# VHH binders against Alpha-tocopherol transfer protein-like (Ttpal): the designs that were tried, part 1

Every score and structure here is a prediction.

Target 1, 343 residues: Alpha-tocopherol transfer protein-like (Ttpal), of Mus musculus (Mouse) (q9d3d0)
Amino acid sequence: MSEESDSLRTSPSVASLSENELPLPPPDPPGYVCSLTEDLVTKAREELQEKPEWRLRDVQALRDMVRKEYPYLSTSLDDAFLLRFLRARKFDYDRALQLLVNYHGCRRSWPEVFSNLRPSALKDVLNSGFLTVLPHTDPRGCHVLCIRPDRWIPSNYPITENIRAVYLTLEKLIQSEETQVNGIVILADYKGVSLSKASHFGPFIAKKVIGILQDGFPIRIKAVHIVNEPRIFKGIFAIIKPFLKEKIANRFFLHGSDLNSLHTNLPRNILPKEYGGTAGELDTASWNAVLLASEEDFVKEFCQPMPACDNLLGQPLLPEGLISDAQCDDSMRAMKSQLYSCY
Unless a header shows other numbers, all headers, positions and changes below count from the first letter of the chain; antibody chains are not in Kabat numbers.
ipSAE, averaged over its two directions, is called F for ESMFold2-Fast, E for ESMFold2 and O for OpenDDE. V2 adds 0.75 times the mean of E and O to 0.25 times the DockQ between the complexes of E and O.
[cut] stands for letters that were removed.
Atom coordinates printed by the task and the answers are left out, and those that the model quotes come from them; centres of patches stay.

## First folded at step 2 (VHH; from b01 with S104D)

Design b01b
Fold by ESMFold2, look of step 4:
Structure b01b (fold): chain B 343 residues (1-343), chain A 121 residues (1-121)
Amino acid sequence: as target 1 above (343 residues)
Amino acid sequence: QVQLQESGGGLVQPGGSLRLSCAASGFTFSSYEMSWVRQAPGEGREWVSSISSSGSTIYYADSVKGRFTIARDNVKNTLYLLMDSLKSDDTAVYYCARGYDEEDYYGMDVWGQGTQVTVSS
């Protein structure tokens, strides 16, 4: 005969019979709910090896690996969070785990960029118009991150504020499952960029930024389109190229002033007038509003205190090839200061 | 030698149809996203359509949506563009283009020489 109840792990009938006066534990967080359209499910299957019927099994496998190999790592184990890393590494468990470990290690090792990382802390960068996300996706569904270094005045704020704004934007974009599947495209407008301004992005900064984007952040960058670059840009690019994977370096497309070349990849109907498009004038205010409306989410996700240093417990947290010299006490002090600033 | 060779262009009356073909050689065709791009006289290049390596994901420019159909035959290494309800604005040289590498890349690194499509009343 069938069982009278298909009950939870903690059998309700046993709990009901005991003289238990203790309060019930807090409810479990909501489970994962997939928001991908059918086309995106197909794309994820074909491009990322994501099989909807096995998705949660794959997430559980990653979760189990984290618990076993990095039991003291302070990280979210939520389905949606872990899924970002699986998607960024095409469901290769070992590569996804390494990406997750690097993600946390990079954030601990660069507090100048990652401390107090929330929209309200970056209003100077946001108001400068240094970056925005275009309102329309490209034909493949990629959001277009538009970066304008000319808008940055070095005496107003240091280059690390621009880097913070980029990572803030990437964190917001990667919350979208559509972006996790499609990736993003970058449009960088180098109009007016001098060698003096470009020198602020030297090899040490370049190594950190590129290393994090390639090996410590769960995002797929499909192309980088450079427009209005000065004739010396080849030399500027040579500073960053040693840190790029070869296939990613081949995704840098230099258009110069030839907007027709740009338009073979980014149609005019999604581009603002500034780049030869028909989608109106460049709008930086809408993206700034999206970021600012997300202030509390950023505080909750990224500004929580950390109970103990992961490195103290005998397994290195930090990614291979990145700066790994942060000591647990120093990382804990920097993180504590950052978290209190968020509140 | 990586090559793309278009064919099937010609002169057609408004409302007519054409089928363009693009023969690919010298690379693993089935691993690459493929695209059609056109260039009208005196204009820049305009993206028309793209198809993923497996053929399961297809994109069209708004100007051709509902009238053009992109397809690929990964056994014969051939990309197609079926053009219906042609109008004078469709007059252009049509290029076949390969996306970068075996990943799902955005951007195009190999181009054919193009085939002329002329729609005249």
Scores: ipSAE 0.011, ipTM 0.486, lowest interface PAE 9.1, mean pLDDT 80
Fold by OpenDDE, look of step 4:
Structure b01b (fold): chain B 343 residues (1-343), chain A 121 residues (1-121)
Amino acid sequence: as target 1 above (343 residues)
Amino acid sequence: QVQLQESGGGLVQPGGSLRLSCAASGFTFSSYEMSWVRQAPGEGREWVSSISSSGSTIYYADSVKGRFTIARDNVKNTLYLLMDSLKSDDTAVYYCARGYDEEDYYGMDVWGQGTQVTVSS
């Protein structure tokens, strides 16, 4: 009677697959906190149609429009980022959306300017003194961007590097909500600008830069003050003027060598001694330090591989048709001939 | 015709007060930013103060801050400058100026004839 010991095969316990806890969605970005003073809130209400009680609703509306109309647009949808565009277009949703689309379109259309855009890549331009932001705002709270084209040496770096430095500066300035509300003023000093240097700023580059400033960047340019403009500036301005909207053209103030004219608009206490001010010497080092200190932010924003957005934004934002290379050459030849006939 | 007319200037002792007025005509006064600008003898024009179309936003030059008060009456089409604690350095011709009607403009396009302010002992 052989007791067959029934070896109970203990069935292996099915290891409960731990439900992979889907990584908690990243914590909602910290809610938008307004940093504006009461005076700036009032100014924003008057000038920009910004209502604090509707601000987040308006941002959400723009966000929804982006998602609906441009679902493949690689853009930030953060409150603070979208608010820049709303403020720049006085809370007109359609215009803000168009500006946002143009903002990204411009970046894609000009890789020579927007590729590897970071302060460390622009040290030569920054050290040249081509541009700076004055240490004091004007009485209306606008930062003054000072530009000195004579500081550019064409043999050292191409003109595109100057454009890069301007753009980088604008990007830094627009991070401030105060700047979004107040806007900026440009002071351009054309002292010592030769015809040779001016010739590098051809109609094509001018059109691109103007296009970015008018319709491709979320900043309010309140005024452009030109000082020490040579006689040739009238010719340059005549070339640029057709590309300017009337609204922007009216923001240009030509002062020539008359610094008193400048002082009517910009008080002496915010201007350096170079422009008849009392704010000390023109300092470029402080602003260069500010930009260089922001290196990581710019690397994160501009140096990340853009996801291959497929061809869907294939409509050239700039209608290809107006820049037939042939008509620009003839107009430049005609202008060269007219410029030579005046000498 | 678009016109600005200043009044209220005169001779005042140091520490005294004056009230300037600027009467506006020929345009919708309530739609424009308004400014005061002064010109001292032998000096250039100096911006003094600006007030928004609604009157809710006001700016002052540092030289006059705490002493001068800009105001407007949109019903009367009049701009005011209350000047307290006047100094010899405040001696100038004071001009009323119209700003641009567009909110994005930073400039002045219409000027009055000016009113003389003299601060002397």
Scores: ipSAE 0.390, ipTM 0.759, lowest interface PAE 1.6, mean pLDDT 85

## First folded at step 6 (VHH; from g50 with S50A S53G S56G T57S I58T R98K)

Design m2
Fold by OpenDDE, look of step 8:
Structure m2 (fold): chain B 343 residues (1-343), chain A 121 residues (1-121)
Amino acid sequence: as target 1 above (343 residues)
Amino acid sequence: QVQLQESGGGLVQPGGSLRLSCAASGFTFSSYAMSWVRQAPGEGREWVSAISGSGGSTYYADSVKGRFTIARDNVKNTLYLLMDSLKSDDTAVYYCAKGYDEESYYGMDVWGQGTQVTVSS
């Protein structure tokens, strides 16, 4: 009677896989808090059709539209972010949605401009003095973006770096709710701009930049003042003008060398001495410092690997008028031939 | 034809008040921002004030802020500038000017003939 000692194999205790606490979804971004003054709230109501009582509802409506129509659009759905587009389109949902789509479309379509968009990558442009924002707003509350194309040296960096710097500046400016409501003014000084430099602003680049500013960026451009423009600028402007919406075209002001004409629009107390103002010397360092101090914000927003949006955005998000490369060749050949025949 | 006609200028003592008027014709007045611009003797033109087409938004140069009030009557097609606490430095020809659109506070396509304001003791 052999007692078979039944060796009770103690089944190994299944280590309870600790339920990996799925990291708590990041706390809901702090609810939108309006930073606008009462006067700006009133202005926004009148000019932008922004109603404080409906603001969050309107943002939610846009959010729902984005989710429904563009579920694969890698975009922020934050209240403050979506509100930029609503304000830029006077709370027209469809136009705001289209602008948002175009905003992302433009960024994807021009990787030379939009890749690695951060202040530290643009130090050469910033140090050149190509652009600055004046320290004072105009009486209408608009920041004045000052551009000096003569400060650009083509051998140092391509023209796309200038565009990058402008875009970076605009992105910084629109972070302010005040700027979203008031808009901006552009002051472009063409003093000392050679024909060779001007030639780098070909119709193609001009069209892209204009397209972005008109339909691909959530900013209100209230005026574009041009000073010290060479005679040839009229010809250049005539080429660009057909690409401008009437509203923007009517906001271009050519002053030539007549600073009094500029002063009729922009008071001297906000202008630097270079433009006949009393606001001191033109300072580029302060704005450069503001941009550089915002490095982390830009890295977070612009340097994150865009998720490989699968090829499903095969529909040209850019309005058809921006993509047709083909027909512009013949008209430029004709204009080149006419310019050479007059010499 | 688009026309602007200023009135209400004159001689006033320092600390006095004037009311300028600008009668507009030949366009839809309420659809355009309007501005007052002044030109002192020997000086360039200086922007003074602007008002939106609807009249809801008003803007002032720092030199006149708190003293001048821009207003409009869209039924009467008239722009106004109420000038209080006038100073000698306010002596200028005051022009009424039409903007390009309802919110175009920059650039003016049509100007009046101006009205003289003289502030003197």
Scores: ipSAE 0.636, ipTM 0.844, lowest interface PAE 0.8, mean pLDDT 86
Fold by ESMFold2, look of step 6:
Structure m2 (fold): chain B 343 residues (1-343), chain A 121 residues (1-121)
Amino acid sequence: as target 1 above (343 residues)
Amino acid sequence: QVQLQESGGGLVQPGGSLRLSCAASGFTFSSYAMSWVRQAPGEGREWVSAISGSGGSTYYADSVKGRFTIARDNVKNTLYLLMDSLKSDDTAVYYCAKGYDEESYYGMDVWGQGTQVTVSS
C-alpha cells in the first residue's frame, strides 16, 4: 500500500525554493513517537504491512481522506488515534476509513451501550467478576480477556451492561501499540450457562455486537478459546455463526472440560488455577483497578454529549465555506447511509 | 488426507542437541502456521513453539526460548525443531501440529503421532 503521489508536502512554497538559497528549515516540533520494540516493528511490517518509513505519510493520507470525504465527522485526527485504524486494516486506506466511520456510527446508533461509557457506571459488572484481563500476556504478546457468563445474574442487571463492560475493556486495551500489533485472545468460560441465560444474547443482539467487533472497532482478535461449554453450546454458537466472517469463525476453539487442550496455546504459567494454571487464583480486582484509574480519560473521550448538527457547524471547517444547515443535514444522512451495516 | 509425521527423537545426554522433523502432506503447507507441542511423562501438554506460514514470525515458550529454534522449509513441506542445551525437563513426546490459517496458531486442527525425546545421563 503506497500513496506517494498523494503526499501532503506538495506545497508551492516549498517547491519554489532551493536548498542553497535559504537556511535549512527548523526541524518540526516533536510529535508521535512509536513505542514498539524492534521485534514488534518487524511483526507490524510482516503482518500489518506497516512500514516505519511511511507510517506518518500513511496517517496523513487517512487524515486527508477523512477531511475530504467526511468533513463534518466529529473525530480525533491525532496520529496515534488514526494509526489504530490503519493497523486494524493492514494499512489499506479505504478499509481503514470505513472502519473509522463505522466506529463512530456504531457508537451513535447504540446509545444504550455507548452512552456514559466509563468504569464507574459499570461497577455492578466489574464487581460481579463477569470479565477480567489476565495480568500476563501469552508468549505471543496477546492480552487474554477472560469472560465468565456464569457470573452474570440476569435479574441483577441487563445483558447490555456486560456488553458495555466488554467495549470498555477493548477501548482500554487498544490504547497500547503492542496490542494494536499483536491483537488479543479471548478465554470464555461457559460453565453453568443455560439455554435460558443464553437466549438473552439472541440474533438481534448478536448481530449488533459481532458487527461492531468485526466492522466498527479497531481490534484484532487472534483466538476465542471456549472452555466448560455445556452440551448445548453448539446450538448457542449456531445463533451467532451467521454473523461471523469465516476467518473469525475459524478462530473459535472449543475445549470442553479438557484443560490439556487449552494448554496447547495458553501456557499454564499465565493461567489462574481455575483453568489448570500456576499463576494463582483468578484475580478480577487488578483489572478493575486499571479501568477505574482511567475514569477521567473515559469521561473526556466517551461521556460528552454527542455532537448535534449545530455543533458540527461550530467545528473549524475548510476555507471553501462548506457551512449550511442543508449541508449538515445531508452529511448526517449520508453518514447514516454509510453506517447501516453497524446496527 | 492431511498427514503430519514426526521424526528425529531419541535419547540424549543433558546439554546435548537434537533436530526434530515433521513431514507434512495433503495441504498447502505454506498457507498454515505450524506448532510444536510436548507432553512430559504424567503431565499435560505444553505448547513449545510456533511459526507463521511464511516463516517470518516465530514464537517460543519461556521454558525453551534461547535454546530451541523452530524453522520450516516450504519447498520440502517440512517443519523443524532444533533443540540445543537439552535438560531433563525437556523429556517428552513432541507433537507437530497444523494451525487453521497462516497467522492463527492458537488452535490446531491436525496433529502428528509424536516423537519421543528423552534427556538422561
Scores: ipSAE 0.371, ipTM 0.759, lowest interface PAE 3.8, mean pLDDT 82

## First folded at step 8 (VHH; from m2 with G53W)

Design n1
Fold by OpenDDE, look of step 9:
Structure n1 (fold): chain B 343 residues (1-343), chain A 121 residues (1-121)
Amino acid sequence: as target 1 above (343 residues)
Amino acid sequence: QVQLQESGGGLVQPGGSLRLSCAASGFTFSSYAMSWVRQAPGEGREWVSAISWSGGSTYYADSVKGRFTIARDNVKNTLYLLMDSLKSDDTAVYYCAKGYDEESYYGMDVWGQGTQVTVSS
């Protein structure tokens, strides 16, 4: 009687697959919190048609338009980001949408300027003193962007680095809601600018830069003050002027060597000694430090691999006006020849 | 024709007050930002104050902040500058100036003839 020992095969306990807790969707980005003062809210209402009670609704409207009309546009849809474009276009939805599209279109169309756009990549231009933002705002709340083309040495880096530095600076400035409402002032000092150096600012580059500033970037330029402009500047301005909208053209102020003319618009207490002010010496180091301290933000925003937007955007989203008709080469050759004949 | 006419200037003692007026004509006054600019003897022009088209926003130079008040009456097409606690350094010709547009606090396309303000003991 052989006792067959029934070896109870203990069935392996099915390890309950722990329900992979799907990582909780990242908490909804903290809702938009307005940082504007009451005075700036009033100003925004008057100048931008911004109504605090409708602000988020307006942002949502723009968001819906982006999703509907440009579903493949790789853009932030954050409230704060979209609000920049609404403010820049006085809460006109269509114009804000067009500006947003152009904003991204410009970045795609000029990789030499927009690739690897971060402060650390621009150390040479920052150290040159080519640009700075003055430490004080003007009485109207505008930051003053000071540009000194004489500080650029063409053998050290290409002109595109200057454009990159300006763009980076504008990106930094526009992060502030205050700047979005107030806008900026540009102070350009053309002292010591040689003909050779000025020749690098050809019509093509000028057109691109102006296109970006007018229709491809969400910033309000309230004034452009030009000081110490040599005779050559008239030629440069003549080249630039046809590309300027009347509104912007009327915001150019040529002061020459007359700093009193500048002081009629910008008080001396916010200007450095170089421009007849009392705000000390022109400091470039402080702004450079601000930009460099923002390195991580810029890397996150500008250095992320753009998702390979598949080839479906075959239509150049460039506004028809920025499409380089090859035919303009002949007219520019003719204008180059006329500029040489007048000298 | 676009015209600006200043009035209200005069001689005042230190610590005194004046009210300047600028009568505007020949344009839609309520559509433009307006400014006051002054010029002291032997000095350049100095921006003093600006006001938005609606009057909702006002701006001042640090030298006059807390002492001067800019105002406008769009029905009367008149710009005002109330000047309190006047100092000798406020002695200047004061000019009313029109901006280029509703948002133009920079650059002025039209100027008045100015009114003399003299602060003296």
Scores: ipSAE 0.777, ipTM 0.898, lowest interface PAE 0.7, mean pLDDT 87
Fold by ESMFold2, look of step 9:
Structure n1 (fold): chain B 343 residues (1-343), chain A 121 residues (1-121)
Amino acid sequence: as target 1 above (343 residues)
Amino acid sequence: QVQLQESGGGLVQPGGSLRLSCAASGFTFSSYAMSWVRQAPGEGREWVSAISWSGGSTYYADSVKGRFTIARDNVKNTLYLLMDSLKSDDTAVYYCAKGYDEESYYGMDVWGQGTQVTVSS
């Protein structure tokens, strides 16, 4: 029997593309070296449909789709970068492409959050102790992002700074292949949160944040644990619940003051004393140091001038603009409309 | 509706071993992640181990890693916990727990009745 082991039978949309439609030579991406352990390779195969023998072929298929369908989208085409989107969408090429397009559209469409997104711009949030990542992963390999809204004083900085700090942290976390496969867990401590403070997270902001997390960011959220929530929290949660996908909505666990319920989900040995654990006192300084040490990487990735596609609006002989400018503008305009009107 | 029935507990000496079983009925066992959780008197529940729907991924609390082995038989609809090198700190009621979906290792929705494990001289 004569069968090629590297055929592209698993990706219907890729099979429709002719090999002669590439407009430019393929990029010369950095060499990818997989850092996953054998156990994580098995987990990725089981949970994400990631087949090591097809991994780079799948990445190339996504790269080709970006070049064909969004030729002026300003994006990295590196193997490691594209692989994040494949993993977040279980190697479904069409859904990974949509996630990639949404990722860039969200960042362009919400400059209050995504402009100048670097650790040094967020020192007030970092120093407040509003968020941290616990130093230990849980036994299933998930980092625990700890959010403490009572540490935020609204008169010191607006809620958008907290949102910026969350996305900054998520960008750092997804650099890890282990996190791309395992996902993260969120621990949100609502102790002391007033109705006044909660009102800053109204339906409009909630729709944008949740929409980006679910459909515009390549991260897998395995659980959201809420502790110390006030009695009115269930009413507030009901306002945001329509924006949640069913699977994510089912991963919200409200523990109240019941630390035993929390400990059934997160072992005591990875939790700080503040949550009944044995891992020492809650430490926000160590994660802040990790973020600040990454300053130059964030500046290079997220704080550079806009790419030429977004700034290509010369004055052609016709006053209606350039075709390349119209294609770039149409792509971003459609994505902006989807993000703001759908979420 | 969903039923989980643990067995195999008992009294053992320190250093001994036990095999716990959990018979599952009332749901499609092979479609769900499963876990073992334990509770000692006067303490809260402690997660012990979890296994994916297929058995391809297994996870252990640090306190039992290297001593306990979780396994499942999707033909017999049975979850197992093989416990070796038992210590007095392992004394607890052990519960079998069903996850919410094929990979949900958090927020288990159904629990068995439990089986007592006692490690003492």
Scores: ipSAE 0.373, ipTM 0.759, lowest interface PAE 3.6, mean pLDDT 82

## First folded at step 10 (VHH; from p3 with A50V)

Design q4
Fold by ESMFold2, look of step 11:
Structure q4 (fold): chain B 343 residues (1-343), chain A 121 residues (1-121)
Amino acid sequence: as target 1 above (343 residues)
Amino acid sequence: QVQLQESGGGLVQPGGSLRLSCAASGFTFSSYAMSWVRQAPGEGREWVSVISWSGGSTYYADSVKGRFTIARDNVKNTLYLLMDSLKSDDTAVYYCAKGYDEETYYGFDYWGQGTQVTVSS
């Protein structure tokens, strides 16, 4: 190989030279650096009440509220993390705090969906083609999350794996500041969905999923486009509609088999041939690769055991079999950077 | 009752310019995103452009980007589309369209009657 590099990629002696020169705690991590374009800054100001000159003051205010009102809540307090919640609630501090608390509460209350949430745990769903993100954004800046229930075979894996894949994808998407400001669009293709298959998404699961999306996840959904819906879709929608806020329910657009109706909302040049577009065949592999490339980040952030915060005569305790001696404090955030449970 | 009235269409040669207007009434104009949508003969409707409720954000279909400019006047309750460098492909009926709410740029609950734009010799 004539492509050898002279770079010092690994040098133990250089790394160890600074240990006795750090008598104080390490410096704080680098602060937030905004990646929004000028156009997105304007949009965030007008739609989200985000003032760039006060942004970090607002983040600090939320951080202070978390420390004061929920001192035992295990959560990141990083600027970038907290900013997601401010943006999702238009910089209303009380609503952002409630969303943050609900975000963690939802994850603790539904471990079947949120435990071990990482791309490698969901290969069956990713390989099925049940969901993907289209490679082109809409001209209005939204990613298009494409969902195809006919690709799901219930005997291969339970419906909760599809739900896990949706939240995995949403977690990846909200890392982008552009997405935090623009939101997302959903394109759901109901071709071939029978009542038998639809019965797996009953009122109990629907209430949980919709409740989390509306009140427990820092995402802005701008539209849900339904295509190829069968005649039973009215029944399916009737099951979920009671759990939707009226404003969100009005963002469901039913196109049937009328692709012209879809194209008045989503231009053909960002759509694959399957939906009358000119962007080629539907590609699920590219998004799967994006998710899999993020495996280590997901393990670090979302695949650590949740600490026990209940006190009984001292240190937090759990029933035998789920014992954790870690407390709900800053040390829990450092432990979440460890990859002990997900390898 | 929501009413949208387009005007300013006409016959123009390739490379020419037109300015479309849409007078709005029956709703709080400044609380909604507003769009232009066009329909060529025998074709489906194609989204052209959208402007935010305040006018601070504008978006365009790739086919018109750089040639068309959307604007609004919230005092006069009027939406505009300035069309420059017109091509034969721009021949269509142009509709002013109201969105469903203040926070989405998708879906349309009210349309105007349309104004015809014809680009040809």
Scores: ipSAE 0.604, ipTM 0.857, lowest interface PAE 2.0, mean pLDDT 82
Fold by OpenDDE, look of step 11:
Structure q4 (fold): chain B 343 residues (1-343), chain A 121 residues (1-121)
Amino acid sequence: as target 1 above (343 residues)
Amino acid sequence: QVQLQESGGGLVQPGGSLRLSCAASGFTFSSYAMSWVRQAPGEGREWVSVISWSGGSTYYADSVKGRFTIARDNVKNTLYLLMDSLKSDDTAVYYCAKGYDEETYYGFDYWGQGTQVTVSS
């Protein structure tokens, strides 16, 4: 009578699949904290139609519009980020949304300018002294972006690098809420700019840059002061002027060699010695350092692989009038010939 | 025709006060930013102050900040500059200047004839 020892096969305990704790949604971004002074809040109310009591509501409205109309737009939806666009368009939601769309559209459409956009990639431009931001704001609270085209050497790097540096600088400046409210002033010095150099600023590049500044970037340009412009600059400006909105066109001031004309608008105490000011020597190193110190921020913002928005390629985000390469060639050839006939 | 007529200048002692006025005509005064600019003897023109079309925004040069007050009466088409705590360095011809638009705090298309302000002991 062989006792068949019934080997109780202990059924393997079904390891309870630990419910993969869905990663907690990232903590709600820290709530927007306004850094504006009372005076700037007042200014923003008067100039931008910004109402502190409605600010977050307005931001939410824009956010909802983005989500609804452009659900695949890879953009920040942070309060601070969206506020840049609202402020730039005086809290007109539709215009702010359009600006935001254009902002991203411009960045996609010009890879030579916007690819790998970081301070460390622009060291040659920064070291050239092509641009700087003056250490002092003007009495209206505007930072003064100083541009010196003569510092650009075409053999060292292409003109697109100058545009990159300008864009990077503008991105840095608009991080400040004060700058968003006050806007900026541009001071362009054309001293020593040869015709050859000026020729690199062709109508095409000019149109693109103007397009970005007018409709593709959330900044308020309050004035553009041009000094030491050659006689030919008037002709160049005449070519560019039709591409400028009237409001911006009226903000261009040509001073020539008359620094007193400049001083009528910008006080000497904020201007460097080079422009007849008392604010010391023109310093480019300080701003370069500021930009370079912001490398990580720029890498995070500009160097992230743009998600292959495969499907949004269908709608020309830029108005067709900015992209049509074709008809501008003949008119520009005719203008080049007329410019040469006057010499 | 655009006309700007300054008044209220004169001789004043250091620490004194003056009120300048600029009567504007020939344009819609309430639609333009207005500025004061001054020119000291032998010096270039210096921007002093600007006021927005509505009067809601005012800006001053550092040299006059806290001492001067720009104001406007859009009903009277008049720009004002209240000058307190006047210094010798404030001696200049003061000009009223018209901006290009409501928000242009830079550049001027029309100027008055100016009014002389002399600060002397």
Scores: ipSAE 0.783, ipTM 0.902, lowest interface PAE 0.6, mean pLDDT 87

